# VH-VL binders against q9nrl2r1430to1533: the designs that were tried, part 236

Target 1, 104 residues: q9nrl2r1430to1533
Amino acid sequence: GGVHELSAFEQLVVELVRHDDSWPFLKLVSKIQVPDYYDIIKKPIALNIIREKVNKCEYKLASEFIDDIELMFSNCFEYNPRNTSEAKAGTRLQAFFHIQAQKL
Below, E stands for the ipSAE of ESMFold2; O stands for the ipSAE of OpenDDE; V2 stands for 0.75 times the mean of E and O plus 0.25 times the DockQ between their complexes.

## First folded at step 13 (VH-VL)

Design v52 (framework fv_nezutatug; at its last look DockQ between E and O 0.11; V2 from the best seeds 0.00; counts 0 for: pae E 2.7 > 2, placed apart)
Fold by OpenDDE, look of step 13:
Structure v52 (fold): chain C 104 residues (1-104), chain A 121 residues (1-121), chain B 107 residues (1-107)
Amino acid sequence: as target 1 above (104 residues)
Amino acid sequence: QVQLQESGPGLVKPSQTLSLTCTVSGGSIDSGYFWHWIRQHPGKGLEWIGSIYYSGRTDYNPSLKSLVTISADTSKNQFSLKLSSVTAADTAVYYCARGPYTSDHYYMDVWGQGTTVTVSS
Amino acid sequence: DIQMTQSPSSVSASVGDRVTITCKASQSISSYVAWYQQKPGKAPEPLIYSASYLYSGVPSRFSGSGSGTDFTLTISSLQPEDFATYYCQQANSFPLTFGQGTKLEIK
């Protein structure tokens, strides 16, 4: 596609992906690597999925975008104990997101 | 809500080391924020001293880098400032503050009340 | 280092007045500017981040604008509690730097 200015959603996703603590959230969890993940998490989501939705203009409201991001974090905290690297990364990234989301 | 509180000696002799601690309550220092030290000389503006992230990453004001050490203690939920070889020019109100961790933009959204440090013989 | 040149250094105004404070960066810093309010004997309090976004709880009479090198803080209708010193800060890169401050005094 052509060069265009990123929307607020696009820009925020870029910032989330570039964040040092984004590594647990870049892609959907592998069922092979985590066999029980999808038995526990019923609405899996990741930044690459959210980015695709943004690119397809599937978010009509900022609240919808925010809901998906929050779902991503809630999934992480539901599956991962608090002392795991994933949960800690999620906590930090979510804090970042909450600040940035105020711009939406 | 997150609160920050500075503590340490209010009087330091010249050539000694200024030591301050910022105690964070209502949140963890490893929760995704930079932790900053800022000072303000009497009647003057604000000067950034340095910052620390939970990972141990530190960034210092180049003008003070050789004299400044910032550290963090996650077990105590504190981060500290040490400024060596102080002079009268280091007399100031010292603030600790919090800001979001980003690669490109650094704001300070929560501040301590500040603590006065006087350098005098 | 990025220098922030703030103006004016002081301004006298009356309640109800429109007040504008300017901050100029020595190089482009996108929209990465914060504004703080400081009252005597108190710590700075954040007003605006990313040039134009108000922190929660900040009255709507405060606004910020600008991008690149030129930034503005505006108080649309000055209130008694607004008399204070204001600082801009570039949040683009380390070392973080502040403007010299603007003291807003009662006329």
Scores: ipSAE 0.291, ipTM 0.818, lowest interface PAE 1.5, mean pLDDT 94
Fold by ESMFold2, look of step 13:
Structure v52 (fold): chain C 104 residues (1-104), chain A 121 residues (1-121), chain B 107 residues (1-107)
Amino acid sequence: as target 1 above (104 residues)
Amino acid sequence: QVQLQESGPGLVKPSQTLSLTCTVSGGSIDSGYFWHWIRQHPGKGLEWIGSIYYSGRTDYNPSLKSLVTISADTSKNQFSLKLSSVTAADTAVYYCARGPYTSDHYYMDVWGQGTTVTVSS
Amino acid sequence: DIQMTQSPSSVSASVGDRVTITCKASQSISSYVAWYQQKPGKAPEPLIYSASYLYSGVPSRFSGSGSGTDFTLTISSLQPEDFATYYCQQANSFPLTFGQGTKLEIK
């Protein structure tokens, strides 16, 4: 949307990237390092891609931006067992996101 | 600003299949959320029926497991409930809802308005 | 299945009162409880997630606390618009389960 809304999306993405638990989400999972990932996850997404979509004004509604962030987390939980470092990081970052998203 | 709206017949005869649809607007069902069906019996509390995730994963209340089917139609941005062999005990207000997919906590952050279903001979 | 038991079943209180509603889980659910408000003739509305976090737009007179098995919802100064039924929900695991509800009537 508008200039103020795009600034809010950018600020939120920056806050997510700066969070200590962002490490599983910064870039797409490597098919070479994790060969079966793309057999299980059909709609891959990561923070760098979301940030680029913000920069290109590809989000028409705030809900579209929020949905990409939630998809990023749901991919993490669908692929990673509950007790893995990735799933635990995802749980904490998602909780942080839910608090920050209220400020939109 | 996602909105959910239930639709379907308000009156169903015993032994028939109850069929309800939830239409989603302002967001996509093909997304990282669980999509739930919940019902509320007359003068009683809330009962979770089941949920669907866009991958095709379903989770059903064990008390209804053999009777319930939840499905999604991404082309119409809808998800549906079918409850077979209904009785008067299935008379309730039926809600659709959604919540984020999480690893260990499942909250419902958006609810539909509800639709009343009466099962009557 | 995790059973959620609310207390009291109903309460009648005056505008300005502090009201506390409790919810007990049959086993530990960490902080994974949600609270919903349902006004007569309306769908439930989310109030609180993760025991103590308010949803956007929820008045600050609402608060939640607890961990493990014992949880509370508090309304610090009851207003006429708070007349409703309140439900807790364990959000820890499927099947998701709700408390029986607490009907709050204003004197």
Scores: ipSAE 0.456, ipTM 0.864, lowest interface PAE 2.7, mean pLDDT 91
ESMFold2 (binder alone), look of step 13: mean pLDDT 91; pTM 0.943

Design v53 (framework fv_nezutatug; at its last look DockQ between E and O 0.89; V2 from the best seeds 0.00; counts 0 for: pae E 2.1 > 2)
Fold by OpenDDE, look of step 13:
Structure v53 (fold): chain C 104 residues (1-104), chain A 121 residues (1-121), chain B 107 residues (1-107)
Amino acid sequence: as target 1 above (104 residues)
Amino acid sequence: QVQLQESGPGLVKPSQTLSLTCTVSGGSIDSGYTWHWIRQHPGKGLEWIGSIYYSGRTDYNPSLKSLVTISADTSKNQFSLKLSSVTAADTAVYYCARGPYTSDHYYMDVWGQGTTVTVSS
Amino acid sequence: DIQMTQSPSSVSASVGDRVTITCKASQSISSYVAWYQQKPGKAPEPLIYSASYLYSGVPSRFSGSGSGTDFTLTISSLQPEDFATYYCQQANSFPLTFGQGTKLEIK
């Protein structure tokens, strides 16, 4: 497999995961814990899925990678009211992402 | 690279309905973004008309709300604007645009080239 | 509605000049301001979001600052391609609103 320097996408995913506000996004929402989630969110995604796609080199363009990250945030804001901890964390993490994405 | 392109009649008669379509390429409208309509009367500034979210939810400018309908067709990767009962005041360049889906604030980071609509008898 | 009062309406300047455009919001909008550049016959192009962050590809001579009600766009050293109309936009609440625009012309 070899040791190689992380790609820009890999690095950004690592930074997102390590961020204090990443907790709502680390893995897919549990249908058991949130029974109506998948009735509302039709394209679920999370950082572990995006990380896997990066590892598999499925992103050919930065725009594709960015689109998945934006989808992740959109899902959060669509499901969670503005005053929830999830939405607030998402707002902060998205702002961070937008800054970092400018470097891609 | 996402691109937006406005299309529709360039001439509309008074009292008729203005209909425009924004075709998105290089990306899906059924994705985590917000889609906007903005217009610019000749020699004037920019006016936000309304927005549609990837979920299908809409927000409209209150000054135009009763006359505006924005919809999306994911099968065609398009979203549309309808403005009813037009007058000369609706003559403008109409732009569609995209911005990120956020919790409470909205920017336009990708714009179409705009399409001119003239309201005249 | 939140009004964005932009000034000046027009300004004449020369290449190399420092140019400042201001935008005042009718109420506090935190840092939720965007700036756009528009050239004749073209669509607006985004320059700045969240008051001070440049979009990718925007020259570093452009900068934005401000919070609350007072915001500024600055071009540190004007270049020939910078002559255009500039607009501020508040992104804080609906309806989204723009400033009246500032036409930057060649002196």
Scores: ipSAE 0.627, ipTM 0.898, lowest interface PAE 0.9, mean pLDDT 94
Fold by ESMFold2, look of step 13:
Structure v53 (fold): chain C 104 residues (1-104), chain A 121 residues (1-121), chain B 107 residues (1-107)
Amino acid sequence: as target 1 above (104 residues)
Amino acid sequence: QVQLQESGPGLVKPSQTLSLTCTVSGGSIDSGYTWHWIRQHPGKGLEWIGSIYYSGRTDYNPSLKSLVTISADTSKNQFSLKLSSVTAADTAVYYCARGPYTSDHYYMDVWGQGTTVTVSS
Amino acid sequence: DIQMTQSPSSVSASVGDRVTITCKASQSISSYVAWYQQKPGKAPEPLIYSASYLYSGVPSRFSGSGSGTDFTLTISSLQPEDFATYYCQQANSFPLTFGQGTKLEIK
C-alpha cells in the first residue's frame, strides 16, 4: 500500500477505536481474566495490534487489512454467546466497520 | 482479492454420494469468515445447503441434515460438500460462497463460478 | 423456515425506466435482507446487504429499502447491463432462504 492506503487504514482504525463499542477489541484478551480464551481462539488479534501492523506497513493489500478486522469480530462471536455485552458490542462495531470500509 | 472455485464430477449416478470441493485463493479459509454451499435447481431458485465456520463448526439446512456433510482442509485451503444418496432432485448448479461471520445474520459477499451436477442413470 | 416471496416473477422494461422489485418475508426479519444480481450463465453477484447498503462498486442507481417483512429493490434508470435475474435473501436465521427470483427483460 502507498501513502494514501496507509493513511486510509490508519484513519479507519482510529474511527474504530473512537467508537463507543470498541472496548472489547482495544487489546488482546487477558489469559488471567479469561483463562479458556486461547483454548478456543487460535488466531487472536486486537485493534492495537492492527494499528501497529498499519504503522509498520505490514499490509500489502487492503484485503489483508480487512481480513484482520473481520477476524477480530469473528473471534468475538465465536467465543461469546449472542446475549453477552461483548457480542452485542461486536455486532454494532462490525456494522459500523462495514459502512466505513465502503470508503476504502 | 479472494476467489472461490468449485470442482468435482459433473455426472453422478442415483444413490451415490456427491462430493464437491471449493478451493479458496487470494485468501485463507482460516481467516475468520463463514463458508457456504448453495445450489440452484433447474427452473427453481437458490437453496442454502449449509455452512462451515473458520473454527470448523457447521450448520446445515434441516431438510438435508442427515444427508449432508461439510468439512474443511486448512492445509489445502479448501472446504468440501458431501451429499449422500442423491436422486434426480439433486441435479443443480452448486456454488460455494463466503461471507462475514456475524452474530446471527449472514450475507454472501463472494461466490464461486458454480459447477453443474447432473444426477442421472 | 422463513419464506421469501418475490414480486413480480418477471418484468419487461426499457433502458431508462425505473424498476421496482419487492420481496416479502413470511415473518419479521428486521432489516436482514440481501439482494443479488445473476446474469445468464454466471454466478449471483452481491448488490445490497442489510436492506439498503450497497456493496462496493455497485452503481448508485440501485437502492434498497424496507424493514420487518416488506423489502424493495429499485433501479432508478435502467441500463443495458441491468437485464438479469434478481434474488432477495433473508439473512436473519438458518436456514437461509431466497426468493424465487425476478427476471428483468428488455422490452
Scores: ipSAE 0.529, ipTM 0.885, lowest interface PAE 2.1, mean pLDDT 91
ESMFold2 (binder alone), look of step 13: mean pLDDT 91; pTM 0.939

Design v54 (framework fv_nezutatug; at its last look DockQ between E and O 0.87; V2 from the best seeds 0.00; counts 0 for: pae E 2.2 > 2)
Fold by OpenDDE, look of step 13:
Structure v54 (fold): chain C 104 residues (1-104), chain A 121 residues (1-121), chain B 107 residues (1-107)
Amino acid sequence: as target 1 above (104 residues)
Amino acid sequence: QVQLQESGPGLVKPSQTLSLTCTVSGGSIDSGYNWHWIRQHPGKGLEWIGSIYYSGRTDYNPSLKSLVTISADTSKNQFSLKLSSVTAADTAVYYCARGPYTSDHYYMDVWGQGTTVTVSS
Amino acid sequence: DIQMTQSPSSVSASVGDRVTITCKASQSISSYVAWYQQKPGKAPEPLIYSASYLYSGVPSRFSGSGSGTDFTLTISSLQPEDFATYYCQQANSFPLTFGQGTKLEIK
């Protein structure tokens, strides 16, 4: 595609990726590194996947985009105990997202 | 946008089981949200009954735990409430609600319109 | 359980008035408080989450503040459509609990 201004979804994904607490969410969890992850998490998702969906214009409604982001966080909280670095990072990033999502 | 709608009998006899269903539209219950039941006795405040999570895990109000069951049916995009051995004290407007899935705090950002349940012989 | 003590139970005010509603938690709950507005015969609608953040679409005349045990909902300039009952809710731990409500009546 040509040069164009980032959409609201694109901008938000960029902001999420650049956030200090994005590290648990940048890509899908490795089955090799976490063998039981996909036994527990049935709908895996990550920011790189969401970014790809945005680039492909797969989100027609803001609610669809928000749902995928929330799914990403729910997966983190479902798998990781509250006191883990992943859960703590997720909590902070989700709070950031909820504020930014108000603009959508 | 997502919408929630409660349904079920408006009248239940004492000692019977109250059964309600929340139908979600405009979004999937098989997603990154928590799903809640709240009730409001006539002229009173709000009481949290329980919640069901993405994994199917449930949390219940301890005051009602022994009598409450919450379940989800992803194929119908519904989640349900069962309250056994009802009494007049269970007469209330029952609401289902959605909230973000979090590890630390729980809010309710979308509510159904509520359904009135009267317990009477 | 965490008790949320809301005050006042009822208040009458005129259009244009500044209205404040207080919620006190029985123990510290950080900033994990929500506020809801409920109009007669309707379901509660969310106003504020995390003590001070407004949901989208909520008029800017609404604001929330507080941390720890003391929380406040403020309507800077009351409007006729603000007639309703308001509830605080602690989101810190289970069981989730609400304040008893504040009925706001317009003079």
Scores: ipSAE 0.303, ipTM 0.823, lowest interface PAE 2.0, mean pLDDT 93
Fold by ESMFold2, look of step 13:
Structure v54 (fold): chain C 104 residues (1-104), chain A 121 residues (1-121), chain B 107 residues (1-107)
Amino acid sequence: as target 1 above (104 residues)
Amino acid sequence: QVQLQESGPGLVKPSQTLSLTCTVSGGSIDSGYNWHWIRQHPGKGLEWIGSIYYSGRTDYNPSLKSLVTISADTSKNQFSLKLSSVTAADTAVYYCARGPYTSDHYYMDVWGQGTTVTVSS
Amino acid sequence: DIQMTQSPSSVSASVGDRVTITCKASQSISSYVAWYQQKPGKAPEPLIYSASYLYSGVPSRFSGSGSGTDFTLTISSLQPEDFATYYCQQANSFPLTFGQGTKLEIK
């Protein structure tokens, strides 16, 4: 999109990064720390990558930006059981995102 | 703008398999959403049939027992419903829909237009 | 399975009226309720998620409330385009289930 949409994407990513529950999503999961992750998750993504894509104007539509953020959450829920700290953080951050995304 | 469109035969004979396809445009099925089938019986309510996530994970309404299969073809950007051994009770308008993949709650934010299926001799 | 009991099944109202539709879950579902509007011959359209959050483009005369087992959809001042059937849906667990619908008719 337009210049106003790019500013909105950047502002939303900043809000997500600042949220207390962002910690599982800041950077890609380490293959060293989590050896089987990339056997299960085929489309990895994280907030730092989404922010780079915003800065490089790689999103043409707001839906593309939203879909990357939803993929980030779905990866978390697919890999992590519901009772884990990661899944609980993901649930809270996704709820926050759904509220903020109404502003787009 | 994501859009969903159902397709398939409008008339199916009893005991046969109902086969429907949902085509997704303006977005990718290979994404962080659940893809659902819902049906609406004539003059009454909505019934969730099941869902698929692009990894192949499925969830089905237990009331349909082992009669239902939902599958995805990411190369065609489609997902499909097969319902075996149909009866007149399976006559309905069939919708596809999507919603965010979540850990503990499931909403549908985009719906297809619906396709009418009649089960009759 | 969680049953959703929607009331009333039908209501006749005039333009400008305030209308309240209720939905009761057979067990607690937190705030995990969605509401949909369906006009004749058309697919359901999403109105509300998580009991009270409006989807983008939904008029502000629509509102939702509730938690636990009791939920409401309110239309504060009925417009001609609001005559439709309304469904609640529990979003808490599979199988997802819907209320039987409320048909809102012009009086």
Scores: ipSAE 0.507, ipTM 0.885, lowest interface PAE 2.2, mean pLDDT 91
ESMFold2 (binder alone), look of step 13: mean pLDDT 91; pTM 0.939

Design v55 (framework fv_nezutatug; at its last look DockQ between E and O 0.79; V2 from the best seeds 0.00; counts 0 for: pae E 2.3 > 2)
Fold by OpenDDE, look of step 14:
Structure v55 (fold): chain C 104 residues (1-104), chain A 121 residues (1-121), chain B 107 residues (1-107)
Amino acid sequence: as target 1 above (104 residues)
Amino acid sequence: QVQLQESGPGLVKPSQTLSLTCTVSGGSIDAGYSWHWIRQHPGKGLEWIGSIYYSGRTDYNPSLKSLVTISADTSKNQFSLKLSSVTAADTAVYYCARGPYTSDHYYMDVWGQGTTVTVSS
Amino acid sequence: DIQMTQSPSSVSASVGDRVTITCKASQSISSYVAWYQQKPGKAPEPLIYSASYLYSGVPSRFSGSGSGTDFTLTISSLQPEDFATYYCQQANSFPLTFGQGTKLEIK
């Protein structure tokens, strides 16, 4: 097959996944490891899900893509106190995302 | 894509309760972000009133805390402001706004057009 | 509360001018400063977040800088549509607070 250029969404997801602070966000939180997570977070989402949606061309607007990413961060800060490693990683990754999102 | 629209009475009598609603379209208020009320007295600057998050948690300006209640109705995709015991000092344009949900800092990325509330007998 | 003091309160300038607005925080707020533009009868519109990052769609003639307590908004070459009131906002601590505004008027 031929080489295809990544869309802006695809490229940004790649960059987010490759970021050092992406580890809390790569996949959905385990119910086993965090039993109360889904009692608190009603709209769970992760980078692998967002990537799948990008691959399926489910985002028609940049705002839709951004909304899912922001939901992902919102969930992190909703569940994790600010002094946790997850929240700290999220803060840095979100800052990175905000910068990159301005290019969309 | 997201749009915010303030609504409510434009005239409130002194000592009554000011009640405003922000209707959000193009996005869900229980799907992240932070939601804010800001006001601007005629010819003056901006004053943050308070914020609500999709957990239901609220933060209020201490100068108004005893008089302010912010709530959300996810079924209507709205969040509301109630300000009790109003005086002429509460005459202002009231804005609702959205910002990202962060660990500890908040900006307002999207604003409603604002609604004027006049406190007068 | 953290006070944000803008200077000047008003400034007259001409198209093409370089304009600088300053915002001073009463205590260190890291880089958590936003700038907004407000035109008469309109809601504020975001320009800059985190002191120096432009929102999408904001012309590159706008720039922000600073950290700690001193922050600046700069318009490198003023355009007709830039005449408005500008506000800084600290996002570091609650209560969130705004500067008193800087009205940029046409000379």
Scores: ipSAE 0.880, ipTM 0.944, lowest interface PAE 0.5, mean pLDDT 96
Fold by ESMFold2, look of step 13:
Structure v55 (fold): chain C 104 residues (1-104), chain A 121 residues (1-121), chain B 107 residues (1-107)
Amino acid sequence: as target 1 above (104 residues)
Amino acid sequence: QVQLQESGPGLVKPSQTLSLTCTVSGGSIDAGYSWHWIRQHPGKGLEWIGSIYYSGRTDYNPSLKSLVTISADTSKNQFSLKLSSVTAADTAVYYCARGPYTSDHYYMDVWGQGTTVTVSS
Amino acid sequence: DIQMTQSPSSVSASVGDRVTITCKASQSISSYVAWYQQKPGKAPEPLIYSASYLYSGVPSRFSGSGSGTDFTLTISSLQPEDFATYYCQQANSFPLTFGQGTKLEIK
């Protein structure tokens, strides 16, 4: 049942976007404003891109959707030291995601 | 679903280098996860050896740090363990595992089946 | 290094029993504990993460609790498939460390 699975992906993305700690993840980091980001992060991804992929039905398996969201968090932890607001927000949002992802 | 399978020799002589490979299927090693090696000694002891991250960064158990190398080959979707100067104490079942990459804590959510390595003359 | 000490080392129990296994950390690890089940000849299987959250597909008779240094795994009504060895793992800091295991045997 792909239709129910796609609805679940959209619902989860909406909950992630609405979460207070979503602010570092809403859109891609600007290369102009943060020039060294892409020297460290080779596979950038953000919630707006993930949501568009859901809307375009680009995820064929739940694992592909989950992997993109995990990559989003992993990029945050790779670029940002543990004591930064970004890393702390990522930790809280990832924990929320792990609970919600059990519903997929 | 992601599956992990260890491969390598079952018997290694003392002082030699133990080399093991973990093959990942149903997923990619450059997905944003942490990849681990753990061994289980006879008598029920589990010991974390080290980890490699999707970015290529590594962390090693300090007790093994000078003896261990973990590396990845993204073109083969594999990551590997080399443990030098082995002794009988390195006899164990060796597991590879995956976990979410996090900022401050690590769990293993997928395990390989394990491979038995005996170090003996 | 953070030492994880499990109690008991072994327990004999009957189907239907309530079983509690404890794990004590040598220093505070917040809630960063995982539990694994290992059947003879098999790899460990993930059971619980973050002290109290069940992995998908884990029966609801399993539960975990605790924070700081003291953690428990509880099986509310033991089933035949639950006879195994159970390990806790601290996930708080490197090196990652495991308890020595608790073997749960049929009485």
Scores: ipSAE 0.517, ipTM 0.882, lowest interface PAE 2.0, mean pLDDT 91
ESMFold2 (binder alone), look of step 13: mean pLDDT 91; pTM 0.943
OpenDDE, look of step 13: ipSAE 0.815; ipTM 0.930
ESMFold2, look of step 14: ipSAE 0.466; ipTM 0.874
ESMFold2 (binder alone), look of step 14: mean pLDDT 91; pTM 0.944

